# VH-VL binders against o27280, part 133

Target 1, 266 residues: o27280
Amino acid sequence: MDSMNVPEVLEIKRIVEESESVKTFIFSWDFRREVRPGQFVMVWDFRDEKPMSVSLIDPVRSEIGISIRRVGEFTDRVHGLSEGDLLGIRGPYGRGFELMGRDILLVGGGIGMAPLAALADEATARGMRVDALVAARTADELLFLDRLEAAGVNISTCTDDGSCGFKGFAHERLLTLEENHDMAAVCGPEPMMFQVMRILDERDVPAQLSLERYMKCAVGICGQCCLDDTGFRVCAEGPVFWSQELSRVREFGRYRRDPAGRRVPW

## First folded at step 7 (VH-VL)

Design e26 (framework fv_azirkitug)
Fold by ESMFold2-Fast, scan of step 7:
Structure e26 (fold): chain C 266 residues (1-266), chain A 121 residues (1-121), chain B 107 residues (1-107)
Amino acid sequence: as target 1 above (266 residues)
Amino acid sequence: EVQLVESGGGLVQPGGSLKLSCAASGFTFRTYAMYWVRQASGKGLEWVARIRSKSNNYATYYADAVKGRFTISRDDSKNMVYLQMNSLKTEDTAVYYCVKDDYFGYYFDYWGQGTLVTVSS
Amino acid sequence: ETVVTQSPATLSLSPGERATLSCRASQSVGSYLHWFQQKPGQAPRLLIHDASNRATRVPARFSGSGSGTDFTLTISSLEPEDFATYFCQQYDSFPLTFGQGTKLEIK
């Protein structure tokens, strides 16, 4: 057992190409340090460190996976790495998802499917029925469809451009699905999560939502990790929150923070 | 649903050439390593060749029995994998299967129905 | 290379009986050992992966066990459709290698 504050240098065992912009990096992991779906780690390329959600948790193989979208210089460098190369991993951090009941709805947008893919594995291992609504802008940006199918998940898709499945947004697709669930888990852009949450609340489905935008402050102390109305520190009290908690947060789905801490509309 | 459909098998004389094709559908073809595995009549399975995805520079690997004679290749725009077989020997007579890795690349999850290659005079 | 050996070559049993098939590797393959079922004229079908995990839609009567060098496939109560050839495969190291097969036939 070691401290979660000290990065461990791990070899990249395998790389899965999820899309042109997303890769999953797989590492051997000592499960004496427990990892749960919804938690994140700090990834260090020996120059910069960034938070990334854990997307694979496999205690049978003693492996974890971390899915990374190419969005800037750090992620561009990491995408240039190969199997056998080294990365520093620190963590895990944050609160994971809780599972209850017999069936679960997963609603994921873009890279938000990453923590939900790990949750789907745990839910299916527990014998739960899993339905997933996977949303993206285009068909080539839909993530984990092959993996979810292999796990026995019932999949619905939607794309903004109609290139795969329903043409429209996740919440519009959800309105056409008349299935009751014991719980839901949601991860994606905040405007999407807000709309989905409202529908689930009306259907009396308890939901957990993961806030990715505030994971830049993994130690949970800086102002960017706080939610305006409640003072929650995402990396300490999140990133996963119940819908009842988020329904009382004015910023959720309406505002974000710039690097100076100022409120900026979506 | 996942489908792998082989074609190009047939009768060829020793020393001849033959090119096998495999049409893939129902999964994100470009991201998976693809394989050829063969089986002689009444015998066991033998791995022949592997080709990795573009992110791994289309790296190719061959069983010792076919090195220098066989070439595996792929066309991601058409969801096709190929096996060019040169300098064929009678011992290459087998059913050739196009095979796909599971999502993480740890086991074979889907096989095509195979195409028969007979090398005989 | 890692040599994989199956035994017996042929197993003659009746429906309702328990079948036990063995697979040995010449060196440790951890849990990277998989079982395939093949019926005459058909491609192999994945049955068990990673020593003990049943593949999708494979009946509960099939189970796998073992680690390192010794592995077992068990069919708790044979059904008529189970009479086929079974292959084990190691996926620990290249070249990938398969056992020679065990033919399960009706007595």
Scores: ipSAE 0.435, ipTM 0.740, lowest interface PAE 3.5, mean pLDDT 87

Design e27 (framework fv_azirkitug)
Fold by ESMFold2-Fast, scan of step 7:
Structure e27 (fold): chain C 266 residues (1-266), chain A 121 residues (1-121), chain B 107 residues (1-107)
Amino acid sequence: as target 1 above (266 residues)
Amino acid sequence: EVQLVESGGGLVQPGGSLKLSCAASGFTFRTYAMYWVRQASGKGLEWVARIRSKSNNYATYYADAVKGRFTISRDDSKNMVYLQMNSLKTEDTAVYYCVKEEYFGYYFDYWGQGTLVTVSS
Amino acid sequence: ETVVTQSPATLSLSPGERATLSCRASQSVGSYLHWFQQKPGQAPRLLIHDASNRATRVPARFSGSGSGTDFTLTISSLEPEDFATYFCQQYDSFPLTFGQGTKLEIK
């Protein structure tokens, strides 16, 4: 059996509290099993298994980090764990981000900044100029600002309520920002990503978008992870897609799927 | 952007007490471990105390030289870290620096300008 | 306690020259050794972390190398502002310990 399909029981080495609802769990990792920004792992608490994006990739320290937002029963249990406790990790899975050019724009909303933080580390290590637009509903939900600043990233912020930075949505802030990027990477709520993608397309900036929220099932077991118009499965063909691939998906930014697999407006 | 501003230093007699304060700004204070490091005039640096974040149960650690006499504490609502110094000795005379741990906790990334504590009669 | 020893205690050089500062740990600290610069009347400033990584906004003339017990800080071409005291620190084990410092003096 491929090592990707067998959970490895790992000790939580360190926990970083990112916000009232987000924690980053850090594990020692054997990098003979390569992991790239934009990929995810299956996190197993010995009861349930859920997909989580990798938010830290550190081959020098032989560590990975996984950032988890508290949104339900599984994540509540994981948030109750301490350093020294054990979790099962299986993976990595999915298509990671690709880096091109000299300048990259990162646009992250809420927990969507997690995979982009790992990408920022790789981009800066390659000598790229990194601009990050970090968006959240409130100031308390802005994530990784200190980490990005320490990495030399140029940061812009916006909050829906105006509690930090620009008052408004990510796409509104993006319209006021410099248009000279070689590529972009976007992760966050689907309506935000749709609006951002439209602006980047008009600016002829190639963009990659990560569709984390469709990961509602175990890898390969259900069709609810499928993007209807293209037949893409987030767990198999994503979660990272080029904007050209998403431009013809009728559901993207307009519809979501309920538990029965039916289209429901955002 | 990151600022650490110490206060509360001064002249105190041996056996006396003094409370140092450090006002932090420009980072998400509540998520970081904070330290006190001291330096006697013309001498090297000496770690004094450490306090971890809430997610690590506010765990505290002390250098042997100050254990039992000094208490480190924090108030996350005010972005403050404190050092309560009791039973002060002449060898505690030093500039005391408030120091921030890096994001993942592997090194010191920012230091305050320091506050001088002189223990003399 | 891991003892950290720096050499030389003082180094007298002229602007434009190369400076090499050494730091030795009494036991292996892996790569958990960091370098700080301190100018008179100022707090220490991080220069190099994890043996070889330059901190943000630190000029390229500063470089670090080594692992285990033997570490080196190199300044390829001294500028006037580089004449300061340099400290190394191990972060492998508690208590955290610093070297005694190397003072870089203008000749």
Scores: ipSAE 0.101, ipTM 0.636, lowest interface PAE 5.8, mean pLDDT 86

Design e28 (framework fv_azirkitug)
Fold by ESMFold2-Fast, scan of step 7:
Structure e28 (fold): chain C 266 residues (1-266), chain A 121 residues (1-121), chain B 107 residues (1-107)
Amino acid sequence: as target 1 above (266 residues)
Amino acid sequence: EVQLVESGGGLVQPGGSLKLSCAASGFTFRTYAMYWVRQASGKGLEWVARIRSKSNNYATYYADAVKGRFTISRDDSKNMVYLQMNSLKTEDTAVYYCVKEGYFGYYFDYWGQGTLVTVSS
Amino acid sequence: ETVVTQSPATLSLSPGERATLSCRASQSVGSYLHWFQQKPGQAPRLLIHDASNRATRVPARFSGSGSGTDFTLTISSLEPEDFATYFCQQYDSFPLTFGQGTKLEIK
């Protein structure tokens, strides 16, 4: 409820290289503006603006971090920046994760581990037991393993090619983990999240899933992120949804919408 | 569990050379800057050298006392950092520590146990 | 070169007492000032980074404060294992520099 619509120009305090394609940009932050894991900010390079999940929330250090994968022109330009350079930050926006119970399962695919890394910090600070299933196509795309280990998280890995941990997909690895959790949080490619949600529903584990689709509408009038069956807007009602909410969405895991609102298969 | 294991120390005569090695494990080595810090017996700590990650073009930095004589390098495929020490002087006698940069940057979060270098005739 | 100076050189206290260690930089280092603990025959251990941020698995009795040129490490109630040498280090400019150390000894 305290989303900020005025961009602030902040200095990049530090850059952490998470992988060859992912960097975390760290900024000093005034925590009078509350930030919760699962929320996002609009990052402005003075030419274009894109939504990015907050991946580090550290009120003790008075810092936030934003992890960005290099996938296009905007992110290529941002990756070219150095410590001391400036970026515009507006936010935070969206619904964050809610924590409940004594133990939590995190299931992250690729850059989807970014908001889950922030959640892991909060869960461990609350004294929860945290298990993380970290999935990627290859070993060099597994993210935040060092940070999760430092936080005391129990880590399982899987890669599509078998280069690290279990050979296979996240949902296949999850089937080999026969343990009940009080809740789960999931973020990654939508097809992965759909399969994981099905297994968690079968196990009667309440799950929150983060949908980071078309969030440019966070600060304007926009229907691009509207989900077909429920009318949910990712930027207004998400990006975090409970699995019970997503089970009613016909298009979840089956097809996506382009910026024009057309349905395209995954 | 982060581990840094130094090797290559020993006794060398003034003007001689030694190459120190540091084997890293328990973290994503290629991502972090690595350092060498030394400490003479009963003395304080002295920074020697720094090497940044590949994304920062393996940029290197040296203390004035060792510039032109020492070279820091790394091999990301083997999770190794090295310190080539040439033209050694008696004042280079110290325990040499391999040191890792912290996740949030610009501080030393883990240190190896150190390797002793003694420069004497 | 930024010179870092610690005081006192030696501090003699009893378990249960509060320890206050000072570190002064010859020019502003912002918040890029770190504190390390070293016991005889051991490698240094990070306690506080960036002036006030406690490192992983460091007890709550350790705290850091200050900015710019004047910094303080406080141990609220000394335990027997806290009697060691403490170093501060700046990371604002190269060359990286350490203080000469403060030796905490049992009274």
Scores: ipSAE 0.037, ipTM 0.592, lowest interface PAE 6.9, mean pLDDT 85

Design e29 (framework fv_azirkitug)
Fold by ESMFold2-Fast, scan of step 7:
Parts: C-alpha cells; structure tokens; sequence
Structure e29 (fold): chain C 266 residues (1-266), chain A 121 residues (1-121), chain B 107 residues (1-107)
C-alpha cells in the first residue's frame, strides 16, 4: 500500500509508436508491486502528474508499458522524450478487470484499446478464447492490431469512415457479430460504451466497462472523480465497473462534468 | 500474412554501389524496427544494419564491417526499408535478408526470402 | 563484443533420437538468446525466443533452456524434417552476434 504512493524514477527502456498520436513507453518493473489489467499509474514528468492506463504487463521480462495519446501540454512533453530519459511512476491504482469463464469479448475504441490489450494478454495466457472488436474514426487510429494478432486474438475492426473493416460505429458492428461470450470488457468513448453495454445486456453477457473520466487524483484526495448519482469515485472504486453498476448512473453515456462541476453533453 | 519481399540484388564490381529494397505488407510497418542480415554461401549469419521507428527518431545501427559504406533507411508511407551499399568489397558477397524485429523489440520474428548480392570482377 | 559459440559443429543422429545442441556466450546475456532453424535454400525460421519460449506454430518437441552464458536447444524425438542447421543468437548487447551453427544430419 505505502509503496504504491511513493513515485519511482524509472528509465524509459523502449518506445513503441502505436500511431501518429499514441506511443507506448516501456519500463522495468518490480512485480513485488502487483499490477493488473485495467489499473492505472500516475506518470510524473517532474512538473505535472497525469493518470495513464497500464497497457503491457510482462512479468517474464519484468516490464510494464504505458500507452499515452498526445492531447495537451503534458502529453506533448512526454512524447518528446527518448529511450534513456526518466519519468516518475507511482501506483498502480484502481480496480482492474476480473476474468471469468472461457470466452471473452473485448470492445475497444481508440486509446481505450490500451488497457484491453493488457487484458487480452492475460486472458490468452489463461487459455481463454478472445474476440476483439477494435474501433476508431479512421484506419490510422486503430491500435494494437498486430499485438492482438500475435497473441492469438480473433479480431474484427470498424472505422467511422470505412477506411478499414466495417463502415460504422462499434455498436453497429457488434450487432452483426453473433457469438456467445461468458463476459465482455469495454473501454473507449463513453457514448460508444453506453451503446455497446445495452446490446450486451440484451444478450445476457455480463460486461465490465472502464471509465477514465475526471481522474484528477490517485488516492481519492479530490472529489472530481465522483460519479453523479452513485457516489462512486473512479480512481478509488473504478475505473472498471460492471454494467449492472453503470445502468444505475444517470450521467453514463449522456453527459459529463467540467472541472467547475457543470454538465457538458458528450 | 506478414510478408517481406527483397529486391535489388545482383552482380556488381568491387568499388561499385547497389541499393536493396524491401517491401513490407500484412502488418503496421511504421511501428516496427527493421534489420538487414546477411549470409555468405555456406557460412553463418551476420547482422548488417538496424533502423528503429519514428518514435525512436529513426535511429540507425551498423555492424563494424559496413560502417561508413552502408546506409539503412525507410519510407513509412510506402512500407519500404532500403539498404544503400557503397564501396562494395568481395567479402560483401552474400544473401541479404530483410528482417522484422518483434513488436516489443527483443528478437527477429519474420524474415524475407533474401536477395543475392555478388561482388566480383 | 559478445562471442557466441555453438557445439558440436555437426551432430549425426537417427530419426526418433533426442538431439541436444549447446550454445555458450562469452559474457552473460541474461535470457536474451534465441534459436533459429535453417533448411537448405530457405531463410532462417524462429524456433525459440528468450531462451525457453517456443515461437508460434513450432512443434512441442522443440524446447530451450538456460540463462546467463550456457544455453541448450533440445529436440525430444527427431522427425525427418528436423535435419537442418540450427543457429543461436544473443540479443543482449550490440553488436548482435550469432553462433556458427550446428548442422544436424542423418546418421
């Protein structure tokens, strides 16, 4: 517990370019401090800290990977770093995914595929059958396809513009896939996750969804991670929630809150 | 399927130049480091050059035997990797393989069929 | 430079027998040692990566072991298609180096 709250300064061992806007940073990791797919770490560039999902968990090589999308000042600075440079890492934090049954469906949108890639590795290592639906706006934004294929995952793709695979949204593609799964894991834009959850509910497939919104704290030291009507704090009780829990949240899939607490539609 | 297809090999005189090309398909080329590895007839394997992805600033590495004479480069828009060979020597005669480094950067996972380079007068 | 040495240079065995191939590094390479199979006229094929991990579609009869400086490739029961040249390679430090190969031939 205490060791999770102390940042370690770690050397960037390797950088993998996943797309023009996404990089995976790989670090040596001491696995006495356990990390599970779906958990996040706080990444410190010696100026600011931001939460990032763990996208690679490799106890054989004693490594973790963190996938970061370039979206602002912090991530721009981190993307400018090279192998050999240093970052502070503390964690892991949050509730990870739970694996159940023999057959799992993964539905990922954009950078949401990052925590699901780590989950795919764990599921295949356990001998589970893994089907992944990978969604993005364009073909260039589809992530982790080669990694998933190497892991033995059965892959379906969709893009909003039709540049790769099915033309349309993840939930539209899911409607054309007729397979039974013991569970599903979903991560991506909240409107996508809401639509996917509804379809999985109708199919009686229990689903876990990762909510990475309003993650301003790592140990529940601020209230901005709180969900509207359930009192759950994403960093403390999430980011992973069962679909049954999210079906009772009024704001899920409908609106979010800015830092001032105002409702903002998706 | 992952495919690596080499071209540009042939017969060249000592002191001459030759440019090898490798066309990659079946994977997201831009995220992978690429290598050239050679093998002289009946001999062992010898690494020649490495080029990393854009996120690693296209960093290049060369075997001592070819430093200053060979240049590895890539064009991610065309899914191509190249080997420019200058000041060729008879001991450069070998089959040259285009090789992909695995996703995480720790071993060679796919090899092309190779292209023969013969340096002879 | 880390020198990688394979022994024996040639191993003569019959189908059904167990083959044991040795690879030694002049310095510790941890577990960053890989094994490749090469048949005449073909490119090398990855068999074992990181000392002991079998590559995709490689038969269960192939296994790797070792760490540091001493590594072994074992083929539990030779099939006719296994008679080929086997190379080990270290990937711990640059320059990358290969062994000279062990040719597995029919007795």
Amino acid sequence: as target 1 above (266 residues)
Amino acid sequence: EVQLVESGGGLVQPGGSLKLSCAASGFTFRTYAMYWVRQASGKGLEWVARIRSKSNNYATYYADAVKGRFTISRDDSKNMVYLQMNSLKTEDTAVYYCVREDYFGYYFDYWGQGTLVTVSS
Amino acid sequence: ETVVTQSPATLSLSPGERATLSCRASQSVGSYLHWFQQKPGQAPRLLIHDASNRATRVPARFSGSGSGTDFTLTISSLEPEDFATYFCQQYDSFPLTFGQGTKLEIK
Scores: ipSAE 0.299, ipTM 0.686, lowest interface PAE 3.8, mean pLDDT 86

Design e3 (framework fv_azirkitug)
Fold by ESMFold2-Fast, scan of step 7:
Structure e3 (fold): chain C 266 residues (1-266), chain A 121 residues (1-121), chain B 107 residues (1-107)
Amino acid sequence: as target 1 above (266 residues)
Amino acid sequence: EVQLVESGGGLVQPGGSLKLSCAASGFTFRTYAMYWVRQASGKGLEWVAWIRSKSNNYATYYADAVKGRFTISRDDSKNMVYLQMNSLKTEDTAVYYCVKEDYFGYYFDYWGQGTLVTVSS
Amino acid sequence: ETVVTQSPATLSLSPGERATLSCRASQSVGSYLHWFQQKPGQAPRLLIHDASNRATRVPARFSGSGSGTDFTLTISSLEPEDFATYFCQQYDSFPLTFGQGTKLEIK
């Protein structure tokens, strides 16, 4: 809707420090503007505007949360803010996750757990059984474990270095886990998502995957949001896609585009 | 999995001092605000003190009954929260609970076992 | 300060009966009201948060309702382990305040 495209200046109600590099900013939200897990908003600090996934959706408290990893100048400035400070929020945008069945598997890597945490809340509220595989390079990069546990989620962890849980990659851990799920949702680095998608596809588990890397393009007018074989625009048709849609995309999991638009290996 | 273990309670004379400690485990301690709540024998619960996390500059708040006499503090490197109790009065006699907030800070989700403080002449 | 008042002070019932416990706030607390169960010699345990949401691993027989100033905790069919003291707490404004408790005792 048109009202979604005008930034609303909101007060930071609460800040949760998720890790040394990740914070969740919580705002009061008018749920006449519907928000679903998997959607994103544009965050404006009165100088620059950047897309961020919604990581908390709480209609009972009338709140949303946005989790932001510190990676550059914009996010460094936002991380310096305190409760009571103001940010502009525009949105939500994009296609959210769809829930089906009784059991769901969440597979998340790093900050990719942010939209999956919101999805876990919705799935548990609907009475679904939720299993989460949380992956990171090291133990200190595992996110939302306390939140997922509090929501009643069954958690498995893996780290590349073995500092917490299974030692290895997400797809290696997935091969050792129970196959019985009605659906899956996956968010993380694209090579991880590609390997996980292949395993889920062989198990006939329908999966949705979030391609958050492309959210940095301008909404509705950016060619970088297009996928090679299909022409899908992530900000318009994504960021969430079914695995069957992604199986037709030659570049998924193999290539990304650099700032000049060239295909480069991950 | 989540554990809060209080210590430091005991018998003390009016006007005395006592320091309570709470050892936390099973959650990412530095992220959470922590509370002290007390309960006199056979009585109701009374909030005493609150300390916020680093993201809120470790802000502290006190019930009027203890303001100026009690100090709440924390050591995130040791997963500890403390309550320094000065100028103790007989009406401070109670079981003191170390309490954790939920992930978003909207309700108390875990309580320690409590430590008894007796202020008697 | 927001005063929270519970009624009755004591409720004597038998296993299998329905229990209804009331909590009233002196001013609106929205839905920021929580219920705790406390057994003798133990710390309080969260039962219901935000007026109507059951905490994890709390049996379905426990339910909460209400908003604003008037709240109710209902136990649909009492089990022996349910005989305990129940406290409500408002979390809307500081100082955080608790009701005086309702003791549920076996008849």
Scores: ipSAE 0.062, ipTM 0.629, lowest interface PAE 6.5, mean pLDDT 86

Design e30 (framework fv_azirkitug)
Fold by ESMFold2-Fast, scan of step 7:
Structure e30 (fold): chain C 266 residues (1-266), chain A 121 residues (1-121), chain B 107 residues (1-107)
Amino acid sequence: as target 1 above (266 residues)
Amino acid sequence: EVQLVESGGGLVQPGGSLKLSCAASGFTFRTYAMYWVRQASGKGLEWVARIRSKSNNYATYYADAVKGRFTISRDDSKNMVYLQMNSLKTEDTAVYYCVKEDYFGWYFDYWGQGTLVTVSS
Amino acid sequence: ETVVTQSPATLSLSPGERATLSCRASQSVGSYLHWFQQKPGQAPRLLIHDASNRATRVPARFSGSGSGTDFTLTISSLEPEDFATYFCQQYDSFPLTFGQGTKLEIK
């Protein structure tokens, strides 16, 4: 654990442009520090530190990849970096996904496909059948389609505007996909994850959902962190949760809290 | 399904010009660097040109043998990559392949079938 | 530029035999060395990437090894369809360079 808490300054070996707003940064990695899909690292640009999900785990090349969406000043600065530049990385942190059964469903929205891409690699390497539902607002925001296809994943797409695949939301597309799965993994905007979880629950498919907004709690930044109504200790149990745990959380998919503790509807 | 389809090859006299085209499908074209590689009859493979993605400012790179005579370009809206060949020489006679890099940019994963360019009087 | 040299230029073997093809780089290319198979009239086909990783749908009899400057492609038991020309390529530095090829021919 102690060695995981000291940032290591690593050189950006390769940058892959996933979309206009998303880049994957690839680093050499010492796999004596094991990494699992669904875990995250803290990325330090020598000014600010932010949690980022691991999107590539490649022990053969001794590399990890971290996919970052441009949404604020920190991520804008990081997007301005080039191959050869340096970033501080520490981790990994958090509870990763668990693989179960032989047939799995991945449901990803936007950048939420990043940790699911790493999971898809592990699942296909284990010989599992993987179906992925990749959702975004527009075709240009669909992520990792080429990588998933190369891994042998069966892909379905949907966009809110109908620019690629099914026109509509992930949960609406999921209703047209009648395949049975042993488990599902879901990552994306909370309202999307809530709707998907309800459908999977009705189908008796156990699901794991990644709550990215709680990643900082997993490193102990806020002390004891809990979700409303359940007494969940997120810093010990997150960011990945089973659907049966989230079904009893009143706020999940309905509202979030601002820094003042006030409820803000989705 | 990834497809790369070259066109524009043919017979041209020394000093002439040809423009090769490559139509790409089955992958997110705009995010990949694209390459031209050539092969003279019974000879080895020779890298000709590279064009990077928009995030790398469409940076271009050329083999010394073609620098100043050939221009690689792309049109992301049409999923096309081009090779404008000027001041052609007999030693430019070769099959020209349009080539795609893998997802991470580590190796060539897909090649087109090639288009033959013959420079002869 | 990094010069890549293959040996032998021609390898004459019979079906069922083991083939060993060598590739040497003039300077270290790490593991960024790839192997391609080319049959007459066809485009090159990726066999091995990053020194030792077999490409999709490539038979298990093909394997790659090596790092730095010395690399080997091995075919454990030759099938008739394996008689082709094999090229190695370094992908570490520009200009990208290929070996001159090893022609595997039937004895």
Scores: ipSAE 0.006, ipTM 0.550, lowest interface PAE 10.4, mean pLDDT 85

Design e31 (framework fv_azirkitug)
Fold by ESMFold2-Fast, scan of step 7:
Structure e31 (fold): chain C 266 residues (1-266), chain A 121 residues (1-121), chain B 107 residues (1-107)
Amino acid sequence: as target 1 above (266 residues)
Amino acid sequence: EVQLVESGGGLVQPGGSLKLSCAASGFTFRTYAMYWVRQASGKGLEWVARIRSKSNNYATYYADAVKGRFTISRDDSKNMVYLQMNSLKTEDTAVYYCVKEDYFGFYFDYWGQGTLVTVSS
Amino acid sequence: ETVVTQSPATLSLSPGERATLSCRASQSVGSYLHWFQQKPGQAPRLLIHDASNRATRVPARFSGSGSGTDFTLTISSLEPEDFATYFCQQYDSFPLTFGQGTKLEIK
């Protein structure tokens, strides 16, 4: 366990360009440090450290991958790196997804497909039937379609503008899908996850949702702004939660925090 | 439903030139390295050229047999890979395959049907 | 360059028999050795990647083994559609190199 809290400087072995704004960085990994889908690592560029979900877990090649969207100064610097360059990696951290049953539904929005892609690999390796609903604003922002197809996943897409698949939001597309699943895993923007969770609850499908804003809490970085109506529970036990646990969190999908810590509607 | 469709093959005199094209569909073309592999009649497979994706600066690599004579290029806006073949020799006679690497770049997962290039007088 | 050599050049067997095809590399290629099947007039098809992993939709009768310099492709019980030419390829170093092929023929 102690070795997981010390940053290890690793060489970038390969970079996969997922879209104009998203890249996957692949590193050699010693699997004596177990990694599960839904867990995250701390990525250190020797100046700043940020939590990133693990998007590839490959014990056969002894490799992990992390997918990073370019959204700020840190991620812009990391996107400027090349194969052979070095990054610090610490972890893994957090509660990962649990697999149960035979048929699983994955619902991912944008970069939220990253941890779900790792889960899809594990589920298919276990012989599960995997259906994925991949959502984005436009066709060019749909992520991991080729990887999911190669893994044998049955894919449905939706885009806000209708440029690929169903025209509309993830929850609207989900309403047109009639198949029953033994469980679901959901990751994406909180408003999307809230709407999807509500539909899955009506269908009695147990769902796990990954709340990326709680990744910092899992490593003790986040303060009082992460506390919810159940106290410290969400901060301590994330980022993956069962939908029944989230029924007690009044803020989920309804409010966010601005830079001053004030509640603001989504 | 990955498809790779080659065109541009034909009969050419020694010293001549040909440009092969490969139209790709069914995958996110811009993110993959693309390859040309050839096969002479009754012979084995021979790697010819590689072009990497934009994230790898469109780096190109060539087999020694074709270095300086062949140029691989791509147009991501059209999902096209090209092979410009100059100073052709009779030894270049082969079926030329457009080949895609897998998602992570570890092996060849899909091949086109091939296009025949015959260099003869 | 890494030279890849296949043996035998031709293997004559009957349907239902077990086929064992060998591939040797002149230097270690780790597990970066792949197997392809080619039928007359067709492009090669990926069978096994990274020494032992079956590609999508490849029947369970096909298996690969080995590491370093010595690799084997096994077909446990030949079906009529399996009579084809098989190529191994190393993907450890450039230039990428293929074996000369093993032709599997009906006896």
Scores: ipSAE 0.005, ipTM 0.558, lowest interface PAE 9.6, mean pLDDT 86

